VHH binders against DUF1769 family protein (duc2). Designs and how they scored, part 1

Scores and structures below are computed, not measured.

Target 1, 222 residues: DUF1769 family protein (duc2), of Schizosaccharomyces pombe (q9uua7)
Amino acid sequence: MKCFLICGSKKEPISINGTPNVVKSKYFEGDVKVRLRDYETPDEEYFEQSNDTCSIMIRGRFLPTESTLTADDILFGNQFEKPLRDVLPMGSNLLMKGLQYVDPSIEFDLYCDQPWAFSPFFATMTKMQVSDALLPMEYFEDHSSRRSQMQQQVIRQESSIDPNKYILADFCNPFFNPSTLSISIPYTKMSFSIKNYYNGQPLRYFCKTRDGNVIFAVEFDL
Structure headers, positions and changes below count from the first letter of each chain, unless a header shows other numbers; Kabat numbers aren't used for antibody chains.
ipSAE, averaged over its two directions, is called F for ESMFold2-Fast, E for ESMFold2 and O for OpenDDE. V2 adds 0.75 times the mean of E and O to 0.25 times the DockQ between the complexes of E and O.
Where letters were taken out, [cut] stands.
The coordinates of atoms that the task and the answers printed are left out; those that the model quotes come from them. Centres of patches stay.

## First folded at step 5 (VHH; framework vhh_7uia_1)

Design s01 (from w3 with R98K)
Fold by ESMFold2-Fast, scan of step 5:
Structure s01 (fold): chain B 222 residues (1-222), chain A 120 residues (1-120)
Amino acid sequence: as target 1 above (222 residues)
Amino acid sequence: QLQLVETGGGLVKPGGSLRLSCVVSGFTFSDYYMAWVRQAPGKELEWVSSISSSGSYTYYEDSVKGRFTISTDNAKNTLYLQMSSLKPEDTAVYYCAKGGYDYWSGFDYWGQGTQVTVSS
């Protein structure tokens, strides 16, 4: 499987479980590292501490813009090139309701010609730290109440992003494997593939501003 | 050997119209999003408009909505930007750009640009 970083006009390969790729944008300056548990070159330092199957770790600073950025202004999620395959109309409707229940801040349109689903970056990241110093890209734990607070739009809109501070964020989970497009059901040994729903297109994660400026994207070319 | 060549810029009075053209070569025109991006003197690059590979979906920056129209002619491998009701604020170098993935994401190929000056 191949993985790429899209940043500005550049598309470059990502070394999975390897050296981070540099992100340089007018909105963000830093780096991104992609990890997969079941990959040719292991990242044992991360996965011995974690039950996650995948990780997208972002480290850096959001840069000053003409207007002050708030926690509500940065989105993270998926954008698709072509329609998702709708094989189960009732199941698709339940999936949409389930997504909104699990992530109340998620915004989506899964039935259009180019489906998309985005959440506020500060709400959807599994773990996050803000620091005066650049932190190492090793395993860490988020002990804050950040996610519950950032699910509320009023709190996000009142939370200005400090361009002088570094952010270390990890988008990770033990349930979804992006290399196989499979979902594991928690507390069971059952899993199922959603690969047929993707209709042959790549899986992309975008980090963008709410008004539509892409900061970077990570592409899994399946 | 991907190439984007812009033409159609020039000097025009406020309220006037211009049509920019971008001839593309080295790829199948209808497979990609195409965009117009501009840069005013001393300012940052500003995205203006994008069109989907099918030509069915168009997107515009709010300041040009209703005044500019983006279109394609697949038989001529040409992207157009029809500009009407031009304002002094539209003065910029206009670049044709090839996108690959979505209408707001990064562009992998750019033209040399064409100058548009709106002045009395």
Scores: ipSAE 0.000, ipTM 0.106, lowest interface PAE 19.5, mean pLDDT 79

Design s02 (from w3 with G100R)
Fold by ESMFold2-Fast, scan of step 5:
Formats: C-alpha cells, structure tokens, sequence
Structure s02 (fold): chain B 222 residues (1-222), chain A 120 residues (1-120)
C-alpha cells in the first residue's frame, strides 16, 4: 500500500509509521501522520497501547480567516471520483449501517456520480486534545463527552475555533481496516469486504470546509 | 541518562543578536517536539518557540515572530534559538524543553537554563 498527502496542487508520499508530513494551507498549518498496524515498518509503541488497526493523526492549528471558523465549519470524510460499484443487493445497506453505527454524525450520498460521506471534524475524530503547546504525536485518551457534545449542531455552531490553540486529533478505530479494506460490525463477529465497492479508485480522506474548500487529503492507493 | 544542556546566553545591547544552543543526550529529535521557554525576572514561564519532531514545522510566540528562529542540527544533537533585534523585554532565563505526550500535555524534561540580559 502506498499513502499520499494531497495539499493544494501538491501530492507527496507519506511514510507510514514514520515521520509526519507537513500541511500548509490557508486554513490550517500542521502535520499528519498515518499509522497501520499490519505494515512492514512497525509503530509498536502506538499499537501496544491501542487496539486500532489504522490511525490518521492530525496535529496543528486552524488559521484565522475573514470570518470566524466554528466547529461546524470543518468536515472530515470521503469523496470519490466515480460511482461506487454495487457488488451485492444487500451490501450497500450493510455498509451504510456500519458507517452510521461508527459515526452517527455522518452525512452522505453514496449513489450520486461523485459519492461522498462527511462528518463534522470535531465530532468524527476518535480522540482529540486541545493545547496551548504543540504536542507530540503519540497515543492519548479522549475527553469522554466531546464526541456526544460535538454531534449536536447547535453546540458546534456556537464553538469558535481558537487560532491560538493547537489541536491533536486521532482518526482511528478497530472497525475499519484500510489494509484489508474490511469493516467489522460492532458487537458481532461479522465483517465484510468493501474492496469491490471502490471500483478500482483510491480511498481518500478529505479535510475540508463546509463551503467546499479542501484543506488536505490523505490518499490510500489500494 | 537524559540531559538537556543550554549555552549561549549573555549580556547584549538592544538591537543585538545571540544564538542559544541546547545539546541533548539520551534521545533523538525525531521522536519528540522541542521548545524554548523563558522566564523573565519575577514573571511566570512563557513559551517562546517549538519545533516539530520532523523539524519541518515551527511555531513562535507573537512577540518574537520575525526576530527569533528555532532550528535543529540532528548530526550535532543540538537545538538552536537564533535571536535577533533583541529588546529589553527579552531579558529572561531561557530553558530548552522536551515535549512528551501523555494524558495531560506538557514538557517532561527541562534544561538548567541560560541567562539572557538585554541592557535597558
């Protein structure tokens, strides 16, 4: 598997389980680090403390804009270049139920010509910490109420992003494994492959503003 | 054994320049972010600058932007703070600090500090 950081017109390789890649944009300055449990270059310290299979860790600062950014203004998710393939009549419904179970705040349209699925960044990040100092990209715990609070649109719209604070966010879970392209249904032993749904296109995670400005993307070349 | 040792402080006139150095041992920069933190006489600790573990990303306190430059030399295991256009307000003890992640963010190891005095 090859992984790439897309920022503006640039596309550069990401060193999986290695050195973070720099993000510089109008809206954000920071680093991104991608970790995979089943990779030739191990990150044993992170995965010794975590049951997750993949981590996209984002560290940095959202920059001041003409209008104040709120927690509702930043989205994170997937956007596709062409329609997803329907492999089985039941497969699409199972995939959607899996996505909604993992992330109740997700908005999507998987049946249009350029399918998409996005969530508010501050709601969908598995773990997140805000600090007055730049933090190292290591395993950490989340505040227990953040996800439930940030799933509420009113709270997100009233939460201004402080451009003087650093954010450390970890998008990880044990349910979706990019290495095997499978998703596990929580509380069951059921899993299903989503490989054929991508119809030969790469898997990309975009960080963007709600009005459509891409901040960066992480591409898994499958 | 883990050590951070600062040098390069001294007396300098307003508008002058100094370069602070922090030699580290017992760890590598690629695994940690590094910072310079200062304490002016009778004041609290003030964060000055940080550099990412990759060395590619730097942050500065607003009052020092454009005047101070943080950098690393991995071959020498040394963190630098190049200070220019120094002001009396920059008078402080400057500490080299290592950032380690835990449940609470913060610095886990500090040097002994080096005194910078900008004549009034």
Amino acid sequence: as target 1 above (222 residues)
Amino acid sequence: QLQLVETGGGLVKPGGSLRLSCVVSGFTFSDYYMAWVRQAPGKELEWVSSISSSGSYTYYEDSVKGRFTISTDNAKNTLYLQMSSLKPEDTAVYYCARGRYDYWSGFDYWGQGTQVTVSS
Scores: ipSAE 0.000, ipTM 0.127, lowest interface PAE 15.2, mean pLDDT 79

Design s03 (from w3 with G100T)
Fold by ESMFold2-Fast, scan of step 5:
Structure s03 (fold): chain B 222 residues (1-222), chain A 120 residues (1-120)
Amino acid sequence: as target 1 above (222 residues)
Amino acid sequence: QLQLVETGGGLVKPGGSLRLSCVVSGFTFSDYYMAWVRQAPGKELEWVSSISSSGSYTYYEDSVKGRFTISTDNAKNTLYLQMSSLKPEDTAVYYCARGTYDYWSGFDYWGQGTQVTVSS
């Protein structure tokens, strides 16, 4: 599997379990690190006593353009260039139930010409810290109340992002393994491959503004 | 010591109703997602319903939508599942489960389960 960072006009390879890639965009400056369990080059510090199979860790600060950004302005999720193939309604429903359990604020349309699923960044990150100092990528603690608060649109719209503070955010999905392109159904011993449903297109995670401006994306080539 | 204790199971006829309760101790109830998961004889575990830590968001398996209602009483540290219009297919052991603090990891603590049997 190959992994890439897309930022503006640049597309560069990501060293899985290696050195973070720099993100420099109009809306964000920082770095991104992708980790996979059982990869050729292991990251034992992260995966010790962790049940995660994949992590996208994002560290940096969101930058104001002309006005203050709010927590409601930043989205994180998936978007596809082409329709998904051979998608069974039942299969999509199981995937979405898993995602809705962990992220009740997710919005999606999987049956349109360009399928998508996005959540507010501040609601969907598994763990997140806000700090005056740039924290190391190995530090990851959070409070569950942040996610429940950020699931409420009114709270997100009233929450200004402080451009002078650093965010350390970790996005983990123990139910999905991008290396094998399989998904485990939460609360069952069932798993299945979704490779054919992607119709030969890559899996991308986008960080974007609500108005559709892409900040950066992480691409998994299948 | 973390403890989840389910009650309310039993034998009911098709079309009947039951209310399951799960009393929680040893942690701050309102900090965690909670769920009901069931296992029918000879079948895999099946997720039934989940409720957010705030109690504001609820999710249901399609086969139980409109028939089951999940709720919490934070003052009593109790999770409920109100089941109506029960069908023989709802026969299972029902487990109360706590979502992990890192909710992406699924569930870290489970109750002992309570048997629900729907038959004539």
Scores: ipSAE 0.000, ipTM 0.129, lowest interface PAE 17.1, mean pLDDT 77

Design s05 (from w3 with G100P)
Fold by ESMFold2-Fast, scan of step 5:
Structure s05 (fold): chain B 222 residues (1-222), chain A 120 residues (1-120)
Amino acid sequence: as target 1 above (222 residues)
Amino acid sequence: QLQLVETGGGLVKPGGSLRLSCVVSGFTFSDYYMAWVRQAPGKELEWVSSISSSGSYTYYEDSVKGRFTISTDNAKNTLYLQMSSLKPEDTAVYYCARGPYDYWSGFDYWGQGTQVTVSS
């Protein structure tokens, strides 16, 4: 499988479990590292301590913009170019209700011509910390209290993004494997594939502004 | 056409054992994951155990791990659940279910269920 970083007009290969890729956009500067548990080049230090199957770790800072950018203005999630195939309302609704239980801020529309699902970046189910100094990408401590606050829209709308602070965000989970398009039940060996629903499309994770400007994207071609 | 028929339920004392059987007809048994799902009185359905189409991979809910064993006999189109060290909390109707490739959607075919009562 192939993994790419899309930033502005550039599309460059990502070394899975390898060196981070630089992100430089109008809205953000930093780097991103993509990890997969069962990849040919292992990252045992990261996966030794977690049950996660994948990680998209973003490290850097948001840049000053003309208008005040708040925590509610940055979104992270998935968007498709074409409709998903054979999506049954019962199955997809159960999947999305389960996801909303873990991430109450997620918004989605899986049945439109360009299906999508996005969460506020600072409210996502992933781990995040904010620091005065650029932290090593191999280092992460879970500060869950910030995520709890950021799940409240009023708090996100009142929280201006500080361009002098660095963020380290780890979009990881133990149930979804982007490389195989499979879902595993956490803490079991039970899994199933959702690849046929993607209608031949790649899986893309977008970081974008609420008004639609793409900051960067990570693409998995399968 | 398609049938899943459970047998083997009954009344058993705590610490006892039972073996449930599910005879399948109307589809190629070895092409599907199969599962046992239970429903205790007044509770929702709870997944208990699953087995891969090859029979090589088995999965268990934490509360039954080490006490229950799921297995298949593909030549007989039969799914089994060997239950040991039974507890009153295992009292439920046990259903045989065909697990589609997309388990998140739920199971697509179910048997009528067999009652297991662990009492006294």
Scores: ipSAE 0.000, ipTM 0.099, lowest interface PAE 20.6, mean pLDDT 78

Design s07 (from w3 with G100K)
Fold by ESMFold2-Fast, scan of step 5:
Structure s07 (fold): chain B 222 residues (1-222), chain A 120 residues (1-120)
Amino acid sequence: as target 1 above (222 residues)
Amino acid sequence: QLQLVETGGGLVKPGGSLRLSCVVSGFTFSDYYMAWVRQAPGKELEWVSSISSSGSYTYYEDSVKGRFTISTDNAKNTLYLQMSSLKPEDTAVYYCARGKYDYWSGFDYWGQGTQVTVSS
């Protein structure tokens, strides 16, 4: 599998478990690192004390805009190019119910022509730290630091984003394992292979504004 | 009316094989997702396998991957589950279930189930 960073009109390779890629956008300045647990060159220390299989770590700051941005104005999630209705197993309803239990603010429509699922970037699923200075990409590798900061640093949806502060945010979950091409249904032992589900379309994670402006995207070419 | 009827269950020794069949009436496979769901004594329902309406995509629970194969014969309106290398922990009532691509619902019709017992 290959991984790419999409920012503006440019698409560049991401070194999985390697050096972070720079993000330069009208809305955000920083970098992104993609980690996979079960990869040829694993980041073993990062996943040592968790069941997470994938991490998309974003570090940087949101830039000033003409209108004040709130935490709820920045979304993170998936949008697909082609319909998924012919490939979704009936167990997908359990997957979505599980995701809504973890993140009640998630919005989705999986059965339209271009399916999507998004939640506010600063939602409870994301490990997050806000600081006056850039934190190291290894900050969350210390399990004690990761656990203590997870809930306390979540920014409330109505709060203004401070453009003078840096964030370190980790989107990670045990649901999708890119190395085995499988999805696990949350809170169950059930999983299924997405080798046939993939059907030639990429899996993309978008960071975008609520009114539709893409900040950047991470693409998995499965 | 609409009906799902399972057959093929029985007693088998560990390492053995069984093929479950589910004959459907009142609808066409091309319009629905089909699944096998099992329930072991005293346990919750466990999803085992699903096949898409086109028959092109199949999905399996981790513990049965490589041992079970789901398939359909549209001309015979029959859904199959070929089970090999059976283990005592596969002992359960196996249900054939029909579903739609509607995330609000789940399985809307179930068969009466067929008992599979793996023991020596």
Scores: ipSAE 0.000, ipTM 0.121, lowest interface PAE 17.7, mean pLDDT 75

Design s08 (from w3 with G99S)
Fold by ESMFold2-Fast, scan of step 5:
Structure s08 (fold): chain B 222 residues (1-222), chain A 120 residues (1-120)
Amino acid sequence: as target 1 above (222 residues)
Amino acid sequence: QLQLVETGGGLVKPGGSLRLSCVVSGFTFSDYYMAWVRQAPGKELEWVSSISSSGSYTYYEDSVKGRFTISTDNAKNTLYLQMSSLKPEDTAVYYCARSGYDYWSGFDYWGQGTQVTVSS
């Protein structure tokens, strides 16, 4: 499995479970680290106390723009280049309800020519901290989520993004494994592969503005 | 030194065809998404089509879908737009543009443009 950071016109390899990659764009300045539990070079410290299968951790700050950006103007999620294959069998509605249970703010259309699924960035992150200083990547010590308190504050009250504040945000979960393209059904021992639905496309996570400007993306090339 | 040079524009009658070419230098297609963007007289810039860095995935604005085809020739470092069933509303200056990894990214380098006029 290979992993790449896409930022503007640049595409560079990501060292999985290794050193963070620098993100430098018009909208964001910081770094990103990708971790996978089932990878040849382990990150035992991160996964020792966690049931997560993957993590995309983003650290940095959103930069000033011509128009004031609010928290809901920044989106995070998936965009596909071509239609997904055979996304029509009997189980699809339960899968969609499961996805919405994990992230209630997610919006999606998986049946169009260019399928997509996005949520406000600050609402979709499993763990998040905002501070006056750059926090270490090891900040989330106990793996307990502060998401509910932060999400409630950000979503309920539209706040302008403060370019003087730093974020540390972690997108992680124990249910979806991008290495195998499989989904685990919560509270069961069952899992199933969704690899064939991808129609040969890579898995990409995009961070973009609501009006369509891509800030950066993480690509998993199977 | 990065350069994008468009050719192939001209005057054509409704229902006709044209092929636009964009020769690039200073970079290769395998690292970038490439796009065609147009501007009709008195209108805003309109994205027309994009092609992925691998050349495997293509995207089109709805009004040109089925009529225009975007492609690349990596050996010639050239981007093409094959235009068929041309309509007067397709009259515009057509720009070749380099993008990031997808068509949602901003464009960082542009050609000088080539004029396409569709009239009787």
Scores: ipSAE 0.000, ipTM 0.118, lowest interface PAE 18.1, mean pLDDT 75

Design s09 (from w3 with G100Y)
Fold by ESMFold2-Fast, scan of step 5:
Structure s09 (fold): chain B 222 residues (1-222), chain A 120 residues (1-120)
Amino acid sequence: as target 1 above (222 residues)
Amino acid sequence: QLQLVETGGGLVKPGGSLRLSCVVSGFTFSDYYMAWVRQAPGKELEWVSSISSSGSYTYYEDSVKGRFTISTDNAKNTLYLQMSSLKPEDTAVYYCARGYYDYWSGFDYWGQGTQVTVSS
């Protein structure tokens, strides 16, 4: 599996479980590190005490724009460029139930010509910390409930983003394994392959503004 | 120094075919998304097609799907747009652009353009 950082017009390889990649955009300045449990070059320190299968860790600061950005103005999630294949009806789809349970703030439309699923960045990050200085890009020791943490952050959606503060944010979970393209349903022993649903497209995680300006993206190219 | 140079435009009859080429220099386009954008007389710029840096993923505007094919040759530093079943509505100046996967994300460098005219 190959992984790339997309920032503006640049697309560069990501060293999985290796050195972070620099992000320099109009809206954000920092770096990103992608970790996978099931990868040829291990990151045993991160995964030794973690149930997570993947991590996208983001460190840096959101930059001043012409208007004040609120927490709700920055989105993180997935978008596809062509229809997904054989998506089950939402009422019976365990994947949809699992996604909404884990991320209550998620908005999605999987049945349109360019399917998408996005949540406010600050609501969807599994762990995050704000600081006056850059924090080390190490793993978080707090493995508290993802659902509880996300609910607390959703309440703060209207808060203005301070461009003088640094963030360290970790988008991680034990449910999705990009190496196998499978999803484990929370609180069950069930798992599903999503390989056939993505219809040959790359899997991308976008960080973008609510009005559509892409800040950066992480692409998993099979 | 960065350059994008388009060639291959010309006059063609409806139903005909043309292949546009864009030779790039000053960067490795295997590190970038590349795109074709066109402007018809009296109209706004219209994104036509994009290709990922790996060449594995391609994207098309609905009106050209099935008729146009975008591709790259990394060894030649060349981006192509193979156009078939051309229609009068395809008449435009075609620009090679370096940017993200589509025009919503923006482009930072453009070529000078090459004219395509589709008429009987």
Scores: ipSAE 0.000, ipTM 0.121, lowest interface PAE 18.0, mean pLDDT 76

Design s10 (from w3 with G99V)
Fold by ESMFold2-Fast, scan of step 5:
Structure s10 (fold): chain B 222 residues (1-222), chain A 120 residues (1-120)
Amino acid sequence: as target 1 above (222 residues)
Amino acid sequence: QLQLVETGGGLVKPGGSLRLSCVVSGFTFSDYYMAWVRQAPGKELEWVSSISSSGSYTYYEDSVKGRFTISTDNAKNTLYLQMSSLKPEDTAVYYCARVGYDYWSGFDYWGQGTQVTVSS
């Protein structure tokens, strides 16, 4: 599996479980690190006591723009190239129930021709810290306090993003495995594969503004 | 007017086969996932099988996989469940169901059911 950072017109390879890649965009400056559990070069320290299968960790700061950005204006998630209805067992109702149980702030439309699912970047189900100093990428290696950390990181929807502060965010979960293209429905024994959907298409995670400006994307070339 | 009408149930011996049919009116399968759901005597409803709106993807409960086959005939607006190698544990009322678009709806329309009894 290959992974790439997309930022503006540039596409560059990401070293999975390796050195972070630098992100330089109009809206954000920092770096990104991608981790996969059962990859050829393991990150055993990160995954030792975790059930997570993938981590996309973002570190940096959002840059000043003509419009003042709020916590709700920055989104992270997926936009799919093809309809999903034909690959979802029992339709998408069980999947949507599972997703909202894990991330109550998730916004989605899985029934349109180009389905999408995005959460506010500062959403409760994402590990997030805001600091006056750049925090190390190893800060979130202890997964034991995930629930309590997430409850403490609710940023008010009306709050402006401070461009003088650094953000460290860890997008991880045990439910979707990019290596196998399988989804486990939370709190159930049900799982299913979406491998047939991708058929050589990339899997992309976008960081974007609510009004549609892409800040950067992480692409898994499947 | 939306209707789902199941037929094809009956009494069969263990190891036997039956084909259930569900004729629908008021919509087409190309717009919806369709499912078979059963209820054994004194038990809760359990999902058996589903087929995608395109007909290209099928899904089965583990205990019926390899024995049951779900299919559609769009020209006849009919959903089928071909059941083989039937076991006494398959005894139930079998319902044809449409999978709803609404997050909370689950199955939004059901047929009246057809009884399958597997007994020697």
Scores: ipSAE 0.000, ipTM 0.127, lowest interface PAE 18.0, mean pLDDT 75

Design s11 (from w3 with Y103L)
Fold by ESMFold2-Fast, scan of step 5:
Structure s11 (fold): chain B 222 residues (1-222), chain A 120 residues (1-120)
Amino acid sequence: as target 1 above (222 residues)
Amino acid sequence: QLQLVETGGGLVKPGGSLRLSCVVSGFTFSDYYMAWVRQAPGKELEWVSSISSSGSYTYYEDSVKGRFTISTDNAKNTLYLQMSSLKPEDTAVYYCARGGYDLWSGFDYWGQGTQVTVSS
């Protein structure tokens, strides 16, 4: 599988489980690192004692803009260029109801011409820390989720983003494997392939503003 | 005790047909989605088809749409998968599964599977 960073008009390869890629945009300055379990070049230390199958780790700072930007104005999620096939077991809407249990902030429309699902960035990250200094990518040393504890103390969605602070954020989960395009059934060793439902499209994770400006994206394709 | 028992698998030539049956015990179809899931040799599980508790809504994986038909017979507590125009790539172990209302809760009970081999 190949992975790419999209920032502005530039598309560059991401070294999975390797060196972070630099992100430099009008809205954000930092880097991103993508990790996959069972990749040819393993990151065994990251995945030790963790059932996570993937991680998108984002480190840096959001830059000042002419209008005050709140935490709720930065979104993270998926956007597709063409319709998805609606043949998932029990329908895509039932899948999204399950996702809303895990992430109550998620907004979506999977049946439109360009399907999408987004949450506020600061609400959807599994782990996050804010600091006066750039933290190392290995700061989350225990690899366990600290979401409720850390995010309650870091940034509320209505809060203005402080451009003088650095963030370290980790979007990780054990359920979706982007390298195989499969969903693992919680509490079992079973998984289902959903590759055909993407209608030949790559899977992209976008970080964007609520009014539609793309900050960066991570693309998974085969 | 809840149990799902699949039958109807076998060897069939390309273009042929088979009907799989799954007899359930310990619960009634009226409360659950039911599904067929398959696993080809050396590959991961692939969802094939689901049917709602009422039997009014059916869902199919794109590669089997128009060739496979899922149905239930509540009087016999039996789920069916009618397979036509079978292809070599349909060769797999087929599992009957009881689904929930929510995909994330997954399938909570599975049968032992029945082998379907499509070969000349």
Scores: ipSAE 0.000, ipTM 0.121, lowest interface PAE 18.4, mean pLDDT 76

Design s12 (from w3 with Y103I)
Fold by ESMFold2-Fast, scan of step 5:
Structure s12 (fold): chain B 222 residues (1-222), chain A 120 residues (1-120)
Amino acid sequence: as target 1 above (222 residues)
Amino acid sequence: QLQLVETGGGLVKPGGSLRLSCVVSGFTFSDYYMAWVRQAPGKELEWVSSISSSGSYTYYEDSVKGRFTISTDNAKNTLYLQMSSLKPEDTAVYYCARGGYDIWSGFDYWGQGTQVTVSS
């Protein structure tokens, strides 16, 4: 499988388990690194103490804009080029109910011409640390369970993003494998493929503003 | 100069209640978010609850929602954590922490902690 970084008009290869790719956007400057547990080039340092199967790690700072950005202004999630096919066991509605149980702030429309599902960036990142200095991609210390706070819209809207701070954020989990497009059911040996659900299109994760400006995207192309 | 002092910890049976207090000095209490953070034996620090500088907004970790209540008394410069329906897994050292003027500032000052033990 191939992985790409999309930033503005540029689309460049991502070295999985390798060197981070630079992100330069109007709203953000930093790096992104993609890790997969079962990949040709191993990242043993990250995975020896992690049960995750994949990681998208973002490091950098949100930039000052003409109007102050709040935590409610930055979204992370998926957008598709074409309609999805509902060929999943129990259907896509059950999948979305499961995801909404884990992340109550997720918004979605899976049945439109360009389906999408997005959560506030600050609510959906598995781990996050804020610092006065740019921290290494391998250093991670989670001092607060920010997700419960950031799942509340009023808190996101009153929380201005501090452009003087650096963010190290990790979107990771042990149940979804983007290489195979499969989901493992937690606490069971059951898994199922969602490959046919994506109707032959790639899986993309977008970081974007609420008003529609794409900051960057990570594309998994099978 | 700046101090956060926790009290109220102790030994309590499962299902019991306990109230933690944190007396602060050296800063204007109502200018900061305040938080309770705990550390169970052999575990990492876990955020428990936060309260806004105005006292109008409160936040809780999912495992304590409905059981714990955070509050402030600005006249006494005191932060409280009322704990009810305590479980063995609530056993931890509880720390009072000062947040910044908003959620993005993290925690810059910590108390010394108070031990809560829930056992039969």
Scores: ipSAE 0.000, ipTM 0.161, lowest interface PAE 12.5, mean pLDDT 80

